# VHH binders against b5yj55, part 1

All scores and structures are predictions.

Target 1, 275 residues: b5yj55
Amino acid sequence: MITGKTKIIGIFGDPIEHTLSPLIHNEAFSYLGLDYCYVAFNVKKDKLKEAVEAIRALNIRGVNITVPHKETVIQYIDELSDEVKNIGAVNTILNNEGILKGFNTDVNGFILSLKDEGISMKNKNFLILGAGGAAKAIVYGILKEGGKVYIYNRTPSNALAIKEKFKKFGFIEIVEMDKSVTEKIDVIVNATSLGLKKDDPMPLNPELIKPEHVYCDIVYPETPLMREAERIGCKVVGGIGMLLWQAAFAFKIWTEVEAPIEIMKKTLNKLLTKD
Positions, changes and structure headers below are counted from each chain's first letter, unless a header gives other numbers; antibody chains aren't numbered by Kabat.
F, E and O stand for the ipSAE by ESMFold2-Fast, ESMFold2 and OpenDDE, each averaged over both directions (binder to target, target to binder). V2 = 0.75 x the mean of E and O + 0.25 x the DockQ between their complexes.
[cut] stands for letters that were removed.

## First folded at step 1 (VHH; framework vhh_etentamig_d1)

Design a01
Fold by ESMFold2-Fast, scan of step 1:
Structure a01 (fold): chain B 275 residues (1-275), chain A 120 residues (1-120)
Amino acid sequence: as target 1 above (275 residues)
Amino acid sequence: EVQLLESGGGLVQPGGSLRLSCAASGFTFSSYAMSWVRQAPGKGPEWVSGISGSGGSTYYADSVKGRFTISRDNSKNTLYLQMNSLRAEDTAVYYCAKDLYDWEGYFDYRGQGTLVTVSS
């Protein structure tokens, strides 16, 4: 039961109605007996400033930030983590007595999603498909862990923007899509939205995938290319792990308690196996 | 419907300056990073410069760094490119491009472009 003592945590986005975050976090709070409630707020572009000020006014403990606010929200936050300063995006805000601090848990979410599957990043060659916000967090995470990045985007200018931003952190090179592009690659990462819609083209020709590759996809629960990679014999890592681990890090930021990762995982699996 | 309209191109002498503008509509301008991309005759597209949605971070290709300045006015939904110390190799059609922060969809949001010719 929600009482006058319950602390509120939220998520700001537009659209927001289909977010899984409330279900994952509320089950974790229930499991640990923590008096928190996680709620979703549909925040339009022209109301973001007012929504951020409401964090202070309503004494909300903190919020997640999602599309389309991750970059725009930065101007309304008092303190930024190093990840936020380097990437230029916030997905988590903590309210500490009216002082708002911004974090990006997508970086560690991606890193831990691979480490949880036994995949090390140091000195491995990653092919990143995409150059959007998710790609920025993923590229930064890989470089920070000592991995090497090869980036492809249909629009080469977007890949170049990422290379220029992150080349100071490690090895990053732009590649063209040709028949040999995957030959030196250890891990292929789809960091695009391709696979969310039924008629989306595949982000990569499956003929370029070999059984020795690891295939990662930020999209969940399953994409056509993930299925094809499994058929080929690859180890496949879906977007579920990144979603899970970014939530676990945000949970710890707000509560100062380690997330019950197995309970969060169990909850997420139940949600994704329902029609 | 996303619309981008570039303007400000023209003929300019080497060493001269020119300012390009891009009027954006159909989306929340301040929520998206924006870029300038150019295409010289007979060549593929080359990314020139990018700016974050807030305007707090800017990025430049090595070929234009120190000579070009990207800026934006979110109150007017307008992107700018100030081009100084122009060279013959800067001759190209310049395009304004929208960056879908967590979703990719470039070129479909590209405008008509504006031609910059650097020649005496």
Scores: ipSAE 0.000, ipTM 0.142, lowest interface PAE 13.6, mean pLDDT 84

Design a02
Fold by ESMFold2-Fast, scan of step 1:
Structure a02 (fold): chain B 275 residues (1-275), chain A 123 residues (1-123)
Amino acid sequence: as target 1 above (275 residues)
Amino acid sequence: EVQLLESGGGLVQPGGSLRLSCAASGFTFSRYAMSWVRQAPGKGPEWVSGISGSGGSTYYADSVKGRFTISRDNSKNTLYLQMNSLRAEDTAVYYCAKGSEYDFWSGYYFDYRGQGTLVTVSS
C-alpha cells in the first residue's frame, strides 16, 4: 500500500516504457518491508533540468538515470563520486536533504554480469559499439579487469574522446567498420541504444559475427542482433544481468540497506519466463 | 532481543518429506522478510528460500524450486519450510534467517541466524 509516508525513487530516460527497473526494485522493497515506491518517468532531453530540480521539489529520495541522459545530467548535480569523475557518466542520483550526489553503478553491473555468466575479461579482446555514457562505464570496467578495448562509433570524435580519457588505464584502440574488424575479437558489446525500437538498424552486420564470439548487448529484454547472434551459435549476454547488478548497488545507495540480490534475480527470471 | 529457534530436522529417506519450523521472538515478525539458508558439510552457506513479511511473495533457489514450499504464520511468529522429494544433496544444517541479504564483498549474510537444525537424507 502507497501512503503519504511512502518514499519515491524514480528512473529518468527516453524511451522508458520497456524498463524492468520498477519491477525489480518494487519487489525488493516489498520483500524487505521498505516503504518505497519506484516509478518510471519519460524525460525528454529538453526537460532534463526541470526533472532534476523536481527531485528536490518533490522530495524524491533518488533516481536512476538511463539513455540518453547519463552524460548530460552531470551538469545539474551538486556532488559527484570519484568514479563518476573518471567515467563522465551518472546512472544513480541520491537526494540527501536537497543535496544531489551522482554515482555510477554501471561499471560493477557490467563486470558482475559477465562474471556471473562465467566470462573472464583478463587478456580478452572486446569490440565496443558506441561511445555514450554506458560505453564509458563498460570501457573503464574492461580496462580495470585487464581486458583490451577496440571501440567503434559512427561519430569518430566521440570514440577518440574515450580513447584519450581511458588510455592511461590500459589498451584501447579505435577501429573502422570493415570486413576484418571482428577477426581478433573475443567479445562484442553493443553499448548503443540500437535495438530499443523495432525499426532500429542493427549496430553491426551479422555476417561479421562467428559462433566463437560472445555477444553482449546493454539493451533489454532482447534485440534483433541478439537473436541473430543466438542463431549463429554465440553465447549471448543480455542487458538483464547488467540491470540486476547495477540495480543492487543503487538500492544500497538509496536505502542504506544491502540489496536482496537473490530476490532481484528471481524477479528477473520470472519476468523472462513471463511469470 | 531477536531470537530464532529452528526445529523439525532429522533423518529421512530419499524421496521423503520433512517440515521445518522456526519460532521467532524479539521483533515485529510480520514486518520482516524471512529466509531459509542451508550449509552442507564442507560447503559454504546457500540461500534456499525467502518470503515477504505479509507472505504474499515467495522465492526459491533453482535447486529446490517445485520441491520446497516456504510459508509463515504471523499470528504465531513462526516460519515454515515444507520439503518434499528430498535428495541426498539436500543434506545440510538448515538455518532460519531474519533480514536475508547478499553482501557483495563477503557473500551471504543475515541480520540474525538461529542455531540450525540438521537434515540428513540417506538410505
Scores: ipSAE 0.000, ipTM 0.147, lowest interface PAE 17.0, mean pLDDT 83

Design a04
Fold by ESMFold2-Fast, scan of step 1:
Formats: C-alpha cells, sequence, structure tokens
Structure a04 (fold): chain B 275 residues (1-275), chain A 118 residues (1-118)
C-alpha cells in the first residue's frame, strides 16, 4: 500500500517503457517490508536538468540514471563518488537532505554478472562495442580485474576519449571494425543501446562471431545479436545478470539495506521463464 | 539481543519428511522477512527459502521447489520449514536467518542438522 509516508525511488531514461527495474525493486521492498516505491520516468534529453531538480523539489529519495543520460547528468549533481570521477558516468543518485550524490553501480554489477557465470577476466581479451556511460563502467571494471580491452565505437573520438582516460588503469587499444577484429578476442561485449529498438542495426556483424567466443550484451531481455551468438554456439551472458547486481548495489545506497538478490532474481525469472 | 533457535533436524531416510522450527526472540518478528539457509559438509551456504514479513509471499531455491514449504506464525514468533521427499543432497546444517537491511541475513542460531541416509 502506497501512502503519504512512502518514499519514492525513480529511474530516468529514454526509452524507459521496457525497464525491468521497477519489478525487481518493488518486490524487494514488499518482501522486506520497506515503505518505498520505485517508478519509471521517461526523460527526454532536453528535460534532464528539470528532472534532476525535481528530485529535490519532490523529495525523491534517489534515482537510477540510464541511457542516454549517464554522462550528461554529472553536471547537475553536487557530489560524485571517486569511481564516478574516474569513469565519468553515473547510474545512481542519492538525495540526502537536498544534496545529490552520484554513484556508479554498473562497475561491480558487470563484474559480478560475469563471475556468476564462471567467467574470469584476468589476462582475457575483451572487445567492447560502444563508448557511452555503460561502456566506461564496463571498461573500468575489466581493467580493475586485470583484463585487456579492445574498444570500437561508431564515433571514433568517443573511443579515443575512453582510451586516454583509462590507459593508466591497464591495457586498452582502439580497433577498427575489420574481418580480423575478433580473432584474438575471448569475450565480446555489446555496451551500446543497439537492440533496444526493433529497427536497430546489429552492433557487430554476426560473421565475426565464433563458437569459442563468449558473447555479452548489456541490453535486456534479449537482442537479435544475442540470438545469433546463441545460434552460432557461443556462451551468451545477457543483460539480466548485470541488471540484478547493479540493482542490488543501488538498493543498498538508497535504503542502507542489503538487497535480497535471491528474491529479486526469483521475481524476474518467474516472469521470463515459462513452464 | 536477537536470538534464533532452530529445532526439528535429525536422521531421516530418503523420501522421508521433517519439519524444522525456528523460535525467534529479541526483535519484532512480524516486521522482518525470514529465510532458511543451509550448509552442506565441505560447501558454502546455500539460500533455501524466504518468506515476507506478513507471510503473503514465499520463495524457493530451484533445488527444493515443490518439496519444501516455508511458513510462519507471527503470533508465536516462529518460522517453519516443511521438508518432503528428502534426498541425500538435502543433508546439511539448516539455519534460520533474519532478512535484515544491515546484513541481508543474520545468523544468530546454532542451526539444526538434517542427515538423509542411504
Amino acid sequence: as target 1 above (275 residues)
Amino acid sequence: EVQLLESGGGLVQPGGSLRLSCAASGFTFSSYAMSWVRQAPGKGPEWVSGISYSGGSTYYADSVKGRFTISRDNSKNTLYLQMNSLRAEDTAVYYCAKDYWESGFDYRGQGTLVTVSS
């Protein structure tokens, strides 16, 4: 039951209609008896400043930030975690008495999503597709774990910016999209939003994927390229694991309560798994 | 002081049944979700089942779904686990755990040993 005492948590993004975050968080609040409600808000690029100010005006406890706002939101936040200062992207905001603090839970969310699938990162070669907010968190996480990064982005200047920012943390090189780009790669990661819309092009030509590759996608629940990778015979890691683990860390930031991740996971699987 | 006292474990044959109980004290039992967690010899802890603060929602690990039933009596501050169709793989020490925002699980009980023999 929502009452005048219920604290609001939100998510700002565009598009937002297919987000699974409200399902995960609201069931966790209900399970633990926490008087919170998680709500999705479609926020267009030209309305982000107003949306962030609404966190203060409406006394919203905090919000998740998703595509396309993870980098642009930083200018509107009062305090940043050290991790955010290093990566330049925010996915979680905490409102503490009108002071907004930005965090990035995608880093550990990505790391734990791969570890849960038995995938180690140390000395493995990753091909990262994309150079947005999620890509920055993923690159930082991989380098932190001793992995090697090869990065491709449609806009080359964005890939160069990531390389210059993160080269001090480990091995990172920019690659061109040619026929040999995946030959030395162990794990391919789609860190773009490609696959969210029906008419999106694939972020990579499926002909470059071989059964020995691991294919990871941050988009959920499923993308056309994830289906092709599975057909080819790859181990596929979808965005659901990263969604669950980043949500668990954000939950702790807002509530100061450890997330019931098994409950979040069971809630999500109940909707996605038939018979 | 939070106290959890598990009971009901013992030796049982495969296919048998046991009912575990957990008597809770030192906190407002009706305000907290509760879980059962088990630890088999030589393995790490495994979450088994959870129940919401009101008892309105229940959740199970895939390994026990359809065989185990979690329930609670808030008037008696007691948590239960009905275990049916027991298998050798269910052999473990079973712990009652408070789902608490500062730790996720609060294991203040001694546990109760369940042995499913050949």
Scores: ipSAE 0.091, ipTM 0.622, lowest interface PAE 6.9, mean pLDDT 88

Design a06
Fold by ESMFold2-Fast, scan of step 1:
Structure a06 (fold): chain B 275 residues (1-275), chain A 122 residues (1-122)
Amino acid sequence: as target 1 above (275 residues)
Amino acid sequence: EVQLLESGGGLVQPGGSLRLSCAASGFTFSSYAMSWVRQAPGKGPEWVSGISGSGDSTYYADSVKGRFTISRDNSKNTLYLQMNSLRAEDTAVYYCAKGRTIYRYESGFDYRGQGTLVTVSS
């Protein structure tokens, strides 16, 4: 039951209608008997400043931030975690008595999504496809865990910007997309949005994928390249794990209670098996 | 102590058929995806086919799609590869391979058997 005592948590994005976050968080609140309600808000680019001020005005406990706001929201936040300062993107805001603090739970979400699947990062070679906000969080997380990063992006200047920003944290090099690019790679990560739409091109030529590679994709539930990697015989890690673990960390930030991962997972599986 | 033992290889005429078997022990067979991998003389290993732990999902290399069928019998801890319309280029040692994890979406190999030789010649 929602009452005058219920704490509100939201998500700001555009488009927002298909987000799974309200369903997984609300089921977790219900399971634990926590008096919270998670609500989605479609926030246009020109309304982001007003939406952030509404967190204070409406005494909202906190929000998730998703595309296209993860980078632009930073200017409206009072305090930033070290991850946010290093990455330049926010996915979680906590309101502590009107003081807004920004976090990036995608970093640990990615790390734990691989660790939960038995994949270690230390001294492993990662090929990162993409150079957007998700790529920055993933690169930072890999370097923090002692992994080695090889990055490719169609716009080379974007890959160079990431290398210059993160080279102080560990091994990162830019690669060319040639016939040998994956030969020394342990894990291939699609950090682009390619695969969300039927007409999207594949982010990598499947001929470059071998059964011994781990293929990881931030997109969920499945992309054409994920299916192709599975056909080739790869261990495939989809975006569902990252979605679940980033949500679990955000849950802990807002509630100060450990997230019920298995309940969140069960809820998501129930939603994804509907048609 | 993971053990994989392949059998069913031999000499066969082009256009013929063979069925390979792999007897698995030392792990919970139904909890792991399984694959067939082949290696021709002087070539590197080539992935041929994969199957989920339940048997509901099967995958094939383009070179064998429509000709080979992977299957498993979890009650007997046995993996199979039915090979039809065999060609000279199918000549290789065929290895049964255990997936690295217990999840449906997996690949790579934390264990491989000794292999069984398939020779396609007239």
Scores: ipSAE 0.000, ipTM 0.106, lowest interface PAE 19.6, mean pLDDT 85

Design a07
Fold by ESMFold2-Fast, scan of step 1:
Structure a07 (fold): chain B 275 residues (1-275), chain A 120 residues (1-120)
Amino acid sequence: as target 1 above (275 residues)
Amino acid sequence: EVQLLESGGGLVQPGGSLRLSCAASGFTFSDYAMSWVRQAPGKGPEWVSGISGSGGSTYYADSVKGRFTISRDNSKNTLYLQMNSLRAEDTAVYYCAKRVVITTGYFDYRGQGTLVTVSS
């Protein structure tokens, strides 16, 4: 039951209507008897500043930040965690008495999504498709775990910016999209938003994928390229795992209570079996 | 609360087979990916195999591919490792493992292990 005492958590993004975050968090709040409510807000690029100020004005406890705001939101936040300072992207904001603090839970969310599926990162070669906020968190996480990064982005200058920023943490090289680009790769990661819209091109030619590859996608619940990777015989890790684990860390930041992982996962599994 | 109990180890001749079991309790078993990890005498731990919560996906270290099969029975909260064509190099203590989230990261829950000795 929502009352005048209920604390509000939000998510800012565009588009936002298909987010699974409200369902995961609200079920967790209900299970633990926490008086919180999680709500989605569609925030256009030209309204981000006003939306962030509304966190203070409406006394919202905190918000998740998703595409396309993860980088641009930083300028409106008072304090940043060390991870955010290193990666330059925020996915979680905590409002502590009007002081907004930014965090990035995608780093550990990505790491745990692969480890939960039995995939190790140390000395493995990762091909990262994309150079946005999610890509920065993923690259940082892989390098921290001793993995090697090969990065491709349609706009080469964005890939170069990531290489220059993260080369101090480990092995990172820019690659061109050619017929041999995946030959040395163990794990392919789509860190772009390609696959959210039905008319989106595939982020990679499926002919470059072999059964030996692990294919990972940040998009949920499923993309055309994930289906092709499954058909080819790859181990496939969808965006649901990353969604689960980043949500667990954000939950702890807002509530100061450990997330009920088993309840969150059960909730996601129910959604994946419904039409 | 979380408990993992391995069994099924023993002495076996090269080329032989063993099936390891891990009885899990204290958590919703089907919600978690599980792994087998081994540690040979005088060496560090080596990841052997992993299986998704549903059992739909399995992954193997190159050293065991084609010889070992990981499986699970979620109705019995039990993880299995079928080991065929065993070699002297497979001699190790075998642990089943579950990862758990904590405030700053995670740690692996491991049981006490079961010893596998491959020797004539």
Scores: ipSAE 0.000, ipTM 0.143, lowest interface PAE 16.0, mean pLDDT 84

Design a09
Fold by ESMFold2-Fast, scan of step 1:
Structure a09 (fold): chain B 275 residues (1-275), chain A 121 residues (1-121)
Amino acid sequence: as target 1 above (275 residues)
Amino acid sequence: EVQLLESGGGLVQPGGSLRLSCAASGFTFSSYAMSWVRQAPGKGPEWVSGISWSGGSTYYADSVKGRFTISRDNSKNTLYLQMNSLRAEDTAVYYCAKDRFLEWSYYFDYRGQGTLVTVSS
């Protein structure tokens, strides 16, 4: 039951209609007896400033920020976490008495999605495919955990920008897509949007994947390359884990209560597999 | 301080039944969701079941769905797990938890005594 006492959490993005975040957060609020409601708001690029001011005006407890606003929103926020200062992207805002603080929970979301599957990061070699906002959070997380990053992006200048930004945190090198690029790699990570659309090319030639590799994909529920990695015999980690764990950290920021991950996971699995 | 005391474990034959209890104190029990988590010999922890603050919603791991029933009595500050059709693979120490799934998964600083369930002929 929504009442005048219910605290509002939102998500700002465009497009937004198909977001799964309201489903997992609202089920978690209901399960824990927390008087919160999570709602989606379609926010066009030219309305972002007004939407952020509405957080204060409407006394909204906090919001998630998604594509295409994660970088642009920074200029409208009062305080930034150290992770945001280092990455340059926000996915979570907390409204604390009118003071807006920005966070990036994708970092810990990625780290815990791998740790939950028993994958250690220290001194492991990661091949990162992509150089967008997700790639920045993933690279930062790997370097913080003592992992080594090899990055490939179709647009080389974007990979170079990431290397220059993050080289102070650890080992990062740009690679070319050649026949030996995966020979010394432990974990392959697709940090691109490739696999969301039927006609998307694969982000990597499956011939370069061996059973000893771990294959990770930020795209969910399943991509053609995830299916090929499974057929080859790899351990495969899909994007659902990162989605769930980043949501869990955002939940904790807004509510100060630990998220019920298993309940969130059951909610998503039920939606994605159909009865 | 939060205190959780598990009981009801023991030795039972395959196909048997057992009921676990957890007595809670030191917090407003009726305001919190609760869970059962188990740890089998030589394995990591596995979430078994969860129940909402009111008892209106229940959730189960696929391995126990249809066999186990979680319930609570908020007037007695007690959580229950009714275990039916027990299998050898259900052998574990069972822990009662105030819902802190993130901390439970990665930080065992709050480990209780638990109650041992052994399913064997």
Scores: ipSAE 0.050, ipTM 0.563, lowest interface PAE 7.6, mean pLDDT 87

